# Miniprotein binders against p81326, part 140

Target 1, 226 residues: p81326
Amino acid sequence: MLHFGGFIMEINHISKILEKEREEYIRNKVEEYLKQGFSKDDAVNKANQSWRTYIGHRIQDVIYNLLKKFLKDSGLKVTTDKALNNRNLPEELDKVKRLIAINYGEYLFLPDADVIVYKVENNDIKIIAIISVKNSFRERRFETTYWKLKLKESPVTSHIKVFLATPDKDNEISYKCPNGKPKKMRIILEYELDGIYFLKEDFEETEKAKHFGKIVEDIIEISKKL
Key: E = the ipSAE of ESMFold2; O = the ipSAE of OpenDDE; V2 = 0.75 times the mean of E and O plus 0.25 times the DockQ between their complexes.

## First folded at step 15 (miniprotein)

Design X44 (at its last look DockQ between E and O 0.80; V2 from the best seeds 0.69)
Fold by OpenDDE base, look of step 16:
Structure X44 (fold): chain B 226 residues (1-226), chain A 101 residues (1-101)
Amino acid sequence: as target 1 above (226 residues)
Amino acid sequence: GPEEILEEAEKLMEEAYKLIREARELLEKGDPESLEKALKLLEKAIELLRKAIEKIQKALDQGVPEELRKKLERAFILAEWLLMFAEWLLEYIKERLERQK
């Protein structure tokens, strides 16, 4: 009998595996910064910051590739805010960009969108979901929530689902009320976002907080309703 | 029949899973020899998973009762997830080996 849980749980190791590079990465970066003339303390601090960025991108890339692969068969397409940050875009991506833009009066700005899921039907583009990827919540804790709220303000973007994907390595949002104390971040994120998907096993599951393995199914289901 | 195919696919998946786990353990050691061994294991795991997926797909194509269909579909998804992980891990280890050179 296939241990169904075991196979999906392998994805949980991705973050752990990547985190093992930290020591080597830090050492190398410290050396690099020392050579640049920084003090030891500054070099360490810069290396740590560099690591946070690096590991964040690595995890984002994994999630992007996962979504891209699993959604492809369903006819869904994926892109990133980075891909949209070009002057010359293909028509399709230009439309995607416009359809996720947030109005600030004289200006349109894009939300942070690590992954954008959309479909093309009859030459019309429908944005389905934006997935924000967070390795840790030390910085910009409610940034994703901000963008969700902004997207809700326009009838053009109000339908767009906003999800958070995270390994939550520091257990910042894995539980709502650990030891009887409410975790504001978990509660607020779960309330404001359309879903939180964990790349880990040890978390409090709810209607909105699920294992990352469910994200594909959920996105496909949403896509059918649009 | 389709049930037998499912069982065969499940066996392949289980074997692949064992190989993946062993590969992860070897990755933890981190030495070049262990990493090379891990690559070989993952390559085999990937092969097994692809075979499993093919078998499952074949069974689904034959028309099966709803209950069996659900089982096959679940197995299919699991196999795909496991395959994706194995492929990721393979690439990761390759990158690690390259950095050690």
Scores: ipSAE 0.561, ipTM 0.798, lowest interface PAE 1.1, mean pLDDT 91
Fold by ESMFold2, look of step 15:
Structure X44 (fold): chain B 226 residues (1-226), chain A 101 residues (1-101)
Amino acid sequence: as target 1 above (226 residues)
Amino acid sequence: GPEEILEEAEKLMEEAYKLIREARELLEKGDPESLEKALKLLEKAIELLRKAIEKIQKALDQGVPEELRKKLERAFILAEWLLMFAEWLLEYIKERLERQK
């Protein structure tokens, strides 16, 4: 019999493999920024920010392609916030964008929705889930919960499930009470979000906190309830 | 019969899994010779996984008792997850080799 954990757990190596690029990436970017005339301190800060953007996009691409592949036969479609920010959107994607946008008076903004799962029934679009991808929680640690709360404010978006997918490389949210002390980030994220999906082996599993390998079946089950 | 097809598919998947693990070990070494060897192992693993998936899908199309159907569907899911990782790793190592040129 095949071992679900062993075969599925190989996906956890993606973030670990990518993290080994960090030192070389930062060194090359610092050199690049120094040549542009930035101070050493500014070059280092810019290089670190560049790395965070790069690694986040690399992990997002993996998640996007995985969901696109596995959800296709269930009649579910997948897009990204990057695709929705194009000026000349196809009609279908323009509808997706409008269905998740949050109104701030004369302005519309997309939530932190790195990957969006939706279905099309004839000409009607139903947003199923939004997945926020975070490699670490250095800054803006509760941004995903903010967007969940904003989506709950409107009957158009209140049904949308908001998930967090993370390798949690620095063990910032892997346990609720590490060393017997409540971890505020984990407790609040788990309470407010519809699910947290870990791309790692070592974390505290709960009804809402699961290995990333469970995300496909969870999304399919949600979509059946429409 | 379908039970024999499942057994054959599981053998292919286990072989592919061993090749994928070996490819990860070679990636850790990082030298061009190791990376080229890892690519060949991954190409073989991908071939084995696609063959396993094809066998499983064919067996499912024949109609089978519910208990065997559940086993075939589980194997299909596991093979698809492993194939996704193998394909990602193959492309990653190709990118790594291109940087070294």
Scores: ipSAE 0.772, ipTM 0.889, lowest interface PAE 0.8, mean pLDDT 89
ESMFold2 (binder alone), look of step 15: mean pLDDT 89; pTM 0.892
OpenDDE base, look of step 15: ipSAE 0.555; ipTM 0.796
ESMFold2, look of step 16: ipSAE 0.757; ipTM 0.889
ESMFold2 (binder alone), look of step 16: mean pLDDT 88; pTM 0.892

Design X45 (at its last look DockQ between E and O 0.82; V2 from the best seeds 0.00; counts 0 for: pae E 3.5 > 1.5)
Fold by OpenDDE base, look of step 15:
Parts: sequence; C-alpha cells; structure tokens
Structure X45 (fold): chain B 226 residues (1-226), chain A 101 residues (1-101)
Amino acid sequence: as target 1 above (226 residues)
Amino acid sequence: GPEEILEEAEKLLEEAWKLIREARELAEKGDPESLEKALKLLEKAIELLRKAIEKIQKALDQGVPEELRKKLERAFILAEWLLEFAEWLLEYIKERLERQK
C-alpha cells in the first residue's frame, strides 16, 4: 500500500533545500552593500532583509506552480497579485482584480494575494480562494488575518476563502499549546483563517490545520459549492 | 489486467521515490559531484514516473470497477506530486550548477 504520506512529504524539503543558498547569498549581498558605502552592520542587516524577500518569493513561486498544475484538470485557474498589477490586463484578469478589491472609500486596494484561485463559468468569474504564502512570521504576523477580515466586510468578497501556506521553519505556529503555553499566533490564525497548510511533518493537525497536500482537494471541494 | 497494471505502477512509484530521496540528500550536500549524481537519479526517477502515469492512465481508459478506479486515481495523484517535485529539484540543481560555473 503506497504510503500516501511519504510521497507528498518530499515537498517538506523544498524550504530546506532553498535555504542552502543563504550563506552564499548573504555574503554576496553584504559585499554589494559595502561597495555602496554602507557600514558592516547595515550591510548585514540589509542582506538579511533581502534574503527574507528573496526566499519568500522563491517559495511562493513553488507553491504557485504546484497549485497551477494540480488545479488545472479541475478547470480552476490561478493568478497572483503581481500579475494583476498591470495597466493593460486581459478582460478575465481585470474581472479577477475587481472581484478581490477591498473598498477604502475613495480607493480600492488589493489584498496581499500570493495565489488567487478562481473559476470561469459562462463568462462569469468566481473567486474561490486566496492563498498567502509565508516562510516566516517575523514580520507582518497578522497581515493575512487582516485581509481575511477585510474581505468578510463586503458581500462581494465575503465568500472568498483565505488560506495560509507555510513551512513554518521556526515552529511559530506548528502547535497551539506547546509545553502548556498557548501560541497566540497559531490560535488566532487558525481561528480567523479558513485553513493553514503546512509544508512540514511536525505540526499539530486540526480541522483547519492540515498538510499542504490537502489544499488541492479542499479548494476543489469549495469550488463545487460555489 | 488493470490490477496488474496498478501493481506495476505502484512498484515504479516506489522505485522513483527512492531515487528522489537519494537525489534530494545529494542535493543537500551541495558539492558539484553530488549535484551531478543527483541529476542522473532524478532523470531516471522522472522516466519511471512518466511510465507509471502512462500505465495508470491506460488502465483508467479501459474502464475499471469503482474500487480499482479509486486506487488508480490515488496512484495517479501521487505520481503527479512526485513528478512535480522531481522536476522542480532537477531545475533547481541545474540552476545551481550553472551559477557555480
């Protein structure tokens, strides 16, 4: 019997593999910033920040490609907030952009949406889910929660599921109450979001907290109800 | 029959998985020799996975009982997951090797 768990578990190593570039990347960036006239301390800090951005984007790209591949056969489409930041959008993407926009009175702004899943039926666009990808939670810990709450405020967007995908490298949200102490971030994220999907093995599984391998099935199921 | 095809596909998947694990472990070492060896293992794994997918698809196309269909579909999904990972890792290693040159 094929251990379903073993095969999908290989994706848990993606973050670890990507992190192997860190030392080289940091060294090169430090040198670059020193040449620009920054102090050693400033150069190191800037290099670390640059790395966080870089590794974050790489993980996002992997997750995007995975979702794109596995959702394609179900007739579901995927895009990103970056793809929507264009002046000349195809009609389909322009509709997607409008359907995820949040009203701030005089302005409409897009939520942070690393991956947007939608379907097209009879030329109508239905937004199914937004997936936020986080490598670490050092910065903007509740940003995804903010966007979920904002999306709930409008009948246009209230149906949109918001998911978090993370390797949770630093075990910040892997367990609710490790050693009997509540992890505020895990509890709040799990409560407010529609699901958390882990690219790792060592986490507390719940109805909302699952392995990333389940995200495709969950999205497809949601899409059938819309 | 379709049951035999499933068994063959499962064997291919298991073998491919072993190769992928070994390739991953080599990739984690990061030296050029290990990376080159990992590439060869991944190429073989990808070939096995494609073969498995083809076998599974053929069985599904022939019409099978519902129970067997579910097993085949499960195997198909697993094969696609492994294939995606293997292709990603292959590309990643190629990019690293190019940057070291």
Scores: ipSAE 0.563, ipTM 0.799, lowest interface PAE 1.0, mean pLDDT 91
Fold by ESMFold2, look of step 15:
Structure X45 (fold): chain B 226 residues (1-226), chain A 101 residues (1-101)
Amino acid sequence: as target 1 above (226 residues)
Amino acid sequence: GPEEILEEAEKLLEEAWKLIREARELAEKGDPESLEKALKLLEKAIELLRKAIEKIQKALDQGVPEELRKKLERAFILAEWLLEFAEWLLEYIKERLERQK
């Protein structure tokens, strides 16, 4: 008998598959940076940062395409922060951009959101959720919680759900109290965010911390309440 | 009838899942021969998944009892997830093989 969780777990292997090419990628990038005149230490640091960005983008692309496909029949649309920063912005996306913008006095900025889910009803746009995709938490550990807090400050954006999607390959947030000690990152992220969706099998499941395969059902359910 | 369609679709899904799992394991090895074999397994799996999705969709369009409808919808969701993973892995393998030329 087929089990839904079993099929979804094949997607959990995306990070492992991509990790196979890490050594080659780093080696090639170090060579590139050395040619640009960087010191050995700077080239290595930059290559590692480049790898983390590359892997994050690859995982983000998969998540974007999955959500776009699975949400389409529910009348939900999906876009990305990259698309919203495009110079030639279609009118619909320009409206999405304005609806998630955060006011900093004289300036208006987008939250650092990787994937945005919205719906269109009678030419009106309603933002449903923002998904932040993180491969690791080496830097910007609480970036996603910052944006959730900022969105909560305005009645126009306070309804927007903020989710984190992650393979968490280094087990940085998979458990609340590994070895009996509270893990601040997991505890704060779960408390402040609307949900954490793991692209892996081994993690502490809670009402807010779930397997990634549940995200489509959750988004659809939320959209019905708005 | 729709019960037979569900049984046929589940058989196709199970076979496709086995092919995808084997292809994933081969892709994790990363050598050109393993990648070529994985590519062929994925092409077969994708064909089976598209057939299963088509069968399930036609059965749902006919209207079915609530209990059977829920089972068909679950099978459809599972087939779509497998198809997306298989298509992603197929394109990844093609990129890897092109890089190794």
Scores: ipSAE 0.305, ipTM 0.653, lowest interface PAE 3.5, mean pLDDT 85
ESMFold2 (binder alone), look of step 15: mean pLDDT 87; pTM 0.874

Design X46 (at its last look DockQ between E and O 0.37; V2 from the best seeds 0.00; counts 0 for: pae E 16.8 > 1.5)
Fold by OpenDDE base, look of step 15:
Structure X46 (fold): chain B 226 residues (1-226), chain A 101 residues (1-101)
Amino acid sequence: as target 1 above (226 residues)
Amino acid sequence: GPEEILEEAEKLLEEAYKLIREARELAEKGDPESLEKALKLLEKAIELLRKAIEKIQKALDQGVPEELRKKLERAFRLAEWLLEFAEWLLEYIKERLERQK
């Protein structure tokens, strides 16, 4: 009996594979910044920051493509916040943009939405889920939680599920109480978000904390209830 | 029958998985020879996966009992996951090889 768990586990290596480029990337960026006149220390710091951004985007792209492929078969559509940052949007994407916008009085702003899942029924758009992709939690640890809370404040957006997908390479949120000590970030993220999906094996599984392989099924199930 | 098709598909999936795993391990080494070998393994794995998907789809189209349908659908999902990963890894390796030239 093919264990679903064994086959899907290969995706756990995506982050590891991508990280193999780090040394070369850092070296090249350091050289670039040195040529721009930065000090060695500044060049290294800037290179590391650039890497974090770079690797983050690459992981986001992989996850986006995975979701796009698997959700397409179910008739669901996906987009990104970047795709919505255009002046001339197709009608469908313009509607998506409006349906995820958060009200700040005089202004509407979009939440950080690496992946937006929606369906089109009878020319009506229903937003199903927003997936935030994070490689690490060094910066903006509760940003996804902020957006979830903001989305809850409006009846227009309160139904939108917010998920976090992460390899959690630094084991920042993999366990709730490692060594008997509560991990504040894991506890809060799990409490506030609709789900956390791990691209790794070594994590504490709960009702809300699952392997990334479950995300497609969960999204499809949610879509049927909307 | 559909049960035999499922069994054949599962065998194909198992073989493909082994190839993908080996290809991944080679890709992690990162040297050009290992990367080239990984490409060949992935191409073979992708072929096996496509064959498995085709077999499963054919069985599903014939109408099967609910229990067997669930098994076939599960196998189908697994095949799709493996295929997506293999294709991603293949493209990644190609890009790396191009950058090394």
Scores: ipSAE 0.529, ipTM 0.777, lowest interface PAE 1.0, mean pLDDT 91
Fold by ESMFold2, look of step 15:
Structure X46 (fold): chain B 226 residues (1-226), chain A 101 residues (1-101)
Amino acid sequence: as target 1 above (226 residues)
Amino acid sequence: GPEEILEEAEKLLEEAYKLIREARELAEKGDPESLEKALKLLEKAIELLRKAIEKIQKALDQGVPEELRKKLERAFRLAEWLLEFAEWLLEYIKERLERQK
């Protein structure tokens, strides 16, 4: 990967630049919530949650646009959970949606996936990977591993790679054994998932835990083997 | 030849990347002097990226062997993405400077 890895690792700093705007964003949101009648404490809490949602969506959009651009020349296509939730799906996307669905008896449910990478060969669609973007591990810490396990239950979906992309600002999974103590979350996520891609420089790199700048090359190599 | 063009373009991309990184660090400081310096670095990076894009496009227009074409196209896409990022950051910094007036 020529300069792609360097640029991608630099985009993990986009969230840091946006965080410099955090004070103004929070101040404006607190004012909005105070005008709605919330107490100051509630308004501050709601403003902080609003910021976390906002920054998380911004990171997801960057990841989507990057993958779409850099995978295009390899014959790979990219879509999102947002696109699959549209009321009128093109036939191609309807097939993608059906191919990632999980069977719960009489019901079919979609995994919680942010970005989906697939290819079209002959008359068939093949799902390559699902990328889950997590900004925080405070809630639903192992949701991504649950979806990986469910996808493994069917031969139709068992080949799908499940990746996690995260800035991990709070260092919840950046190291296996900080201060000599094992981090259960990091160990389980790395064991169960096909890869963890960090949107920052400071983390313990392993065969499955890499800089986000490596994700395009890894996806392309996987697609060639399918 | 086109191999030399690829090497030249890659050097331009590396220099632009370094300038963008420094500009980002200056933008994180947020004071007007740092923001002004960041603008100058980004303007230089944009110039380098546009030069790289033009060199790569010229080489692709001449026709090249398939393996070299793949490398040139990859470099072209990286240059375009860096350019889009640099232009976004430039606009963001200009907006911040105007707010600080």
Scores: ipSAE 0.000, ipTM 0.143, lowest interface PAE 16.8, mean pLDDT 78
ESMFold2 (binder alone), look of step 15: mean pLDDT 88; pTM 0.878

Design X47 (at its last look DockQ between E and O 0.80; V2 from the best seeds 0.00; counts 0 for: pae E 1.6 > 1.5)
Fold by ESMFold2, look of step 15:
Structure X47 (fold): chain B 226 residues (1-226), chain A 101 residues (1-101)
Amino acid sequence: as target 1 above (226 residues)
Amino acid sequence: GPEEILEEAEKLLDEAYKLIREARELAEKGDPESLEKALKLLEKAIELLRKAIEKIQKALDQGVPEELRKKLERAFILAEWLLEFAEWLLEYIKERLERQK
């Protein structure tokens, strides 16, 4: 008998599979930046940032395609930050973009919204959730929390659920109290966000910290309340 | 009957899961020989998953008792998640092997 946990186990390995190419990727990028005239230290820093962007986009693509596939029959639509920044934006996506924008007086900025789930109901668009995708937390540790707080400040965006999807490859937020000491990053992220969905097996599960396989069911349930 | 179809589909899913697990472990090694072997395992797993999905859909199209319907729907969801992962891994491995030429 196949158990539900079986497919969760397999998707939980995406980051590990991708990480296998890290050293080759960084080596090639360092060489590329050195040819452009950067110092060794600058080339290494740029290559590491390039890797974080690359692996984040690879994981984001998997999450996007999975959500698009499994939410379609529930009348839910999915888009990405990349699609929203496209110059050939159809009217529907232009509305999505405006509905998630944060107002800073004279300026409008998009939150860190790698994947956006929305529905079209009665000729209107309702944003259900945004999902931020992080492979690790070495840089911009609380950016997702910041955007949740900003979205919460306006009645137009306060209903939007903000989720974090992460392999947490360096075990930075997998447990609340490792070795008996509170892990501030995990505690703050869990407190402020609407959910954390782990693409790994070994983490402390709570009402807000769950296996990634639960995200589809949760989004569908939330959409019924809106 | 529908119970027999569920059992057949679950057997296909169990076999596909084993193949996908083996393929994933080989992909984690990353060498070309392991990647080539993983490709073959994934192609077989995808074939089994598509067969299982077809059997489940046919059974659901028939009027089945609610308890059996829930089991069939759960099996369908599991098959679709495995299929999505297997297809992603297959394409990723093809990309990796092409890069190594």
Scores: ipSAE 0.608, ipTM 0.823, lowest interface PAE 1.6, mean pLDDT 87
Fold by OpenDDE base, look of step 15:
Structure X47 (fold): chain B 226 residues (1-226), chain A 101 residues (1-101)
Amino acid sequence: as target 1 above (226 residues)
Amino acid sequence: GPEEILEEAEKLLDEAYKLIREARELAEKGDPESLEKALKLLEKAIELLRKAIEKIQKALDQGVPEELRKKLERAFILAEWLLEFAEWLLEYIKERLERQK
């Protein structure tokens, strides 16, 4: 009996594989920044920051493509906040944009939404979920939580599920209470978000904390209830 | 029958998985020779997965008992996951090889 767990586990290596480019990337960026007149220390710092952005986008793209593929057969559609950041949007995407917008009085702003899952029924759009993709939690640790809370404040957006997908390469949120010490970030993220999906094997599984391989099933199930 | 098709598909999946795993391990080494070998393994794995998917789909189209249907659907999902990963890894390796030239 093919253990479902073993095959889906290969996706756990995506982050590791991508990280192999780090040394070359950093070297090249350092050289670039030195040529721009930055000090060695500044060049290294800038290169590291650039890498974090770069690797984050690459992981996001992989997750986006996976979700797009696996949700397509269920009639679900996916987009990104980047795709919505256009002046000339198709009607469908314009509606999606409006349905995820957060009200700040005089202004509407979009939440950070690496992946947006929605369905179209009878020309009506229903937003199902927003997935935030994080490679590491060094910066903006509770940003996803902020957006979840903001989405809850409006009856228009309160139903939208917010998920976090992460390889958690630094083991920042993999366990709730390792060595008897509570991991504040894990506890808060799990409490506030609708789910955390790990692209790794070694984590504490709970009702809300699952392997990434479960995300498609969960999204489809949610979509049926809307 | 459909049960035999499932068994055949599972065998194909097992073989494909082994190839993908080996390819991944080679890709992690990152040297050109390992990367080229990994490409060949992935191409074979992708072929096996496509065959498995085709077999599973054919069985599902014939109408099967609910219990068998669930097994086939599970196998289908697994095959699709492996295929997506293999195709991603293949493309990644190709890009790496191009940058090294």
Scores: ipSAE 0.512, ipTM 0.772, lowest interface PAE 1.1, mean pLDDT 91
ESMFold2 (binder alone), look of step 15: mean pLDDT 88; pTM 0.877

Design X48 (at its last look DockQ between E and O 0.67; V2 from the best seeds 0.00; counts 0 for: pae E 2.0 > 1.5)
Fold by ESMFold2, look of step 15:
Structure X48 (fold): chain B 226 residues (1-226), chain A 101 residues (1-101)
Amino acid sequence: as target 1 above (226 residues)
Amino acid sequence: GPEEILEEADKLLEEAYKLIREARELAEKGDPESLEKALKLLEKAIELLRKAIEKIQKALDQGVPEELRKKLERAFILAEWLLEFAEWLLEYIKERLERQK
């Protein structure tokens, strides 16, 4: 029988299931862009970017629903960057948005925070964790670490845990190099982030690199200390 | 008694897990026939999981020794993880089959 903690969790196969529709998706999108007048090269590039956005959102939705379901009994609330970008925010979500915004002089920007976990105590909102969801790494390999560093610059946001949740479908950070050393991207991500949670069965486990099933327990434990 | 309920719930969880694993493997193939079979397996697995969750909740409500309570709570959490995955996969398969029409 399987146990919570994720060595054999079927959720670890979400990326592989979704990838089966990739070829059909790309073909349909290329055709769509060609009809709009784009060159073949541009249509292919746009279709691939559309696919990455699509599959990323599908995985993010699963993570959001899981966290919402499993954290509610601990008094923790969950939202998404999509919800925070709505024009008519409830006061509670407007406060969440303000609490994670980064100041760049005349401009305020939201970090890449796909899923946000927070709690409400006596009209105060405390951001517990931000989860960045990546199916694979291609460009923007270190965007999540950038946002962690920005959040650490202020006492108001320095407590916020920044996690990466990833199937790592191309095995870019899962395994050591043949020489026994971790890959450079893995070293940097693990050093800078508060945790990496893998949506796959096999990878090099460390204190910070865990099965995705551990994320709920970890968030709850962190919330008790805040 | 509560220990018998735990044993029954564990059996339901094992059966549901087998069905979910089979459904996942079929969904990874992606062809319409495999997707239709996976859909039926998932419907049965969800039914088994809901039954297991209900049995576990009833046993917990009866008041049980702490050791048995811990086992029931662990089984409940596992059932909820499996149920969430099964429900997601079921909805995904329905979407895939509908697009093929």
Scores: ipSAE 0.552, ipTM 0.803, lowest interface PAE 2.0, mean pLDDT 86
Fold by OpenDDE base, look of step 15:
Structure X48 (fold): chain B 226 residues (1-226), chain A 101 residues (1-101)
Amino acid sequence: as target 1 above (226 residues)
Amino acid sequence: GPEEILEEADKLLEEAYKLIREARELAEKGDPESLEKALKLLEKAIELLRKAIEKIQKALDQGVPEELRKKLERAFILAEWLLEFAEWLLEYIKERLERQK
C-alpha cells in the first residue's frame, strides 16, 4: 500500500521546478530595465523584486487550482481576492466580498486572501477559510497574522479560519527551535493562525503545522461544523 | 471483485508514480531532450491514473464493505493528487518548450 505520504510528496517539488526559470527571468528583466534607463544595480534589484512577485503568483495559482479541484466534490467553492476586486460582481461573489470585509470605520477593506473557501446553503453564504500563500517570508512576515487578528475582531468574520500555505524554501518557519534557538516567526505564525501547511517534507509537524496534503481534509471537516 | 480492483488500481498508481517521478527528474534537467522525454512519460502516467480512477469509481459504485470503501476512497484521493500534479507538470513542460523555440 503506497503510503499516502509518498504520492503527495511530489507537490513538494512544484516550487523547485518553478525556480528553474529564475535565471532566465532575471536576465530578461535586467535587460528590460537597462533599456528603460536604470542603472545596473537598480535593474538587478528591480528584476529580483519582479521575480519574487512572479514566482509568488505562480505558486498561488497552483495552490488555488489544487484547492478548487479537490474541494469541488464536497460542494465547496473557492475564489480569490483578485476575483472580488471587480465593480460588477455576481451576487454570490458580492456576498462573499462583504462577508470577508474588515471594518475600519468609514471604510471596509478586504484582507489579503489568496484563496477564499466558502459554501452556499439555502442561498446563504458561509465563509470557511482564507488561505494565504507565501513562497518566502522576506517581506511582510506577519501580514497574514495581522489579517487573522483583524478578522477575529468582528462576530461576522471571527469564525473564518486563516491558513498559511508555503513551500518555505528558505527554511524560515520549518522548525520551532532549531539548534535550541526559537524561531520567532514560526512560533508566532503557528500560535496566531489556524494552521500552517507545508509544501515540503522537511519540517516540524505539530497539530497546526501539517503537510499541504492535509489541507483539503481539514477544510472539509471545518465546513461540516459550520 | 472489489478487492481485486483495489489491487489493480494500486498497481496502476505505483507505476504512474514511478513515471511521474522520472518525468519530474527529467524536467529538473531542463534541456529540450529531457523535457520531451518527460512529456511522454507524463502522458503515459496520466493514462494509467485515469484508468485507476475509473476502476476505483466503478468499485465504489457497486457497493463495498466499509473497510474496503475506505481503502478505495484513499486510493481515489491519491490518484487524483497524482493526476493533478502530472497534468500541471505536463503543461509546465509544454510552456517551457514553447519558450525555447
Scores: ipSAE 0.513, ipTM 0.774, lowest interface PAE 1.1, mean pLDDT 91
ESMFold2 (binder alone), look of step 15: mean pLDDT 88; pTM 0.875

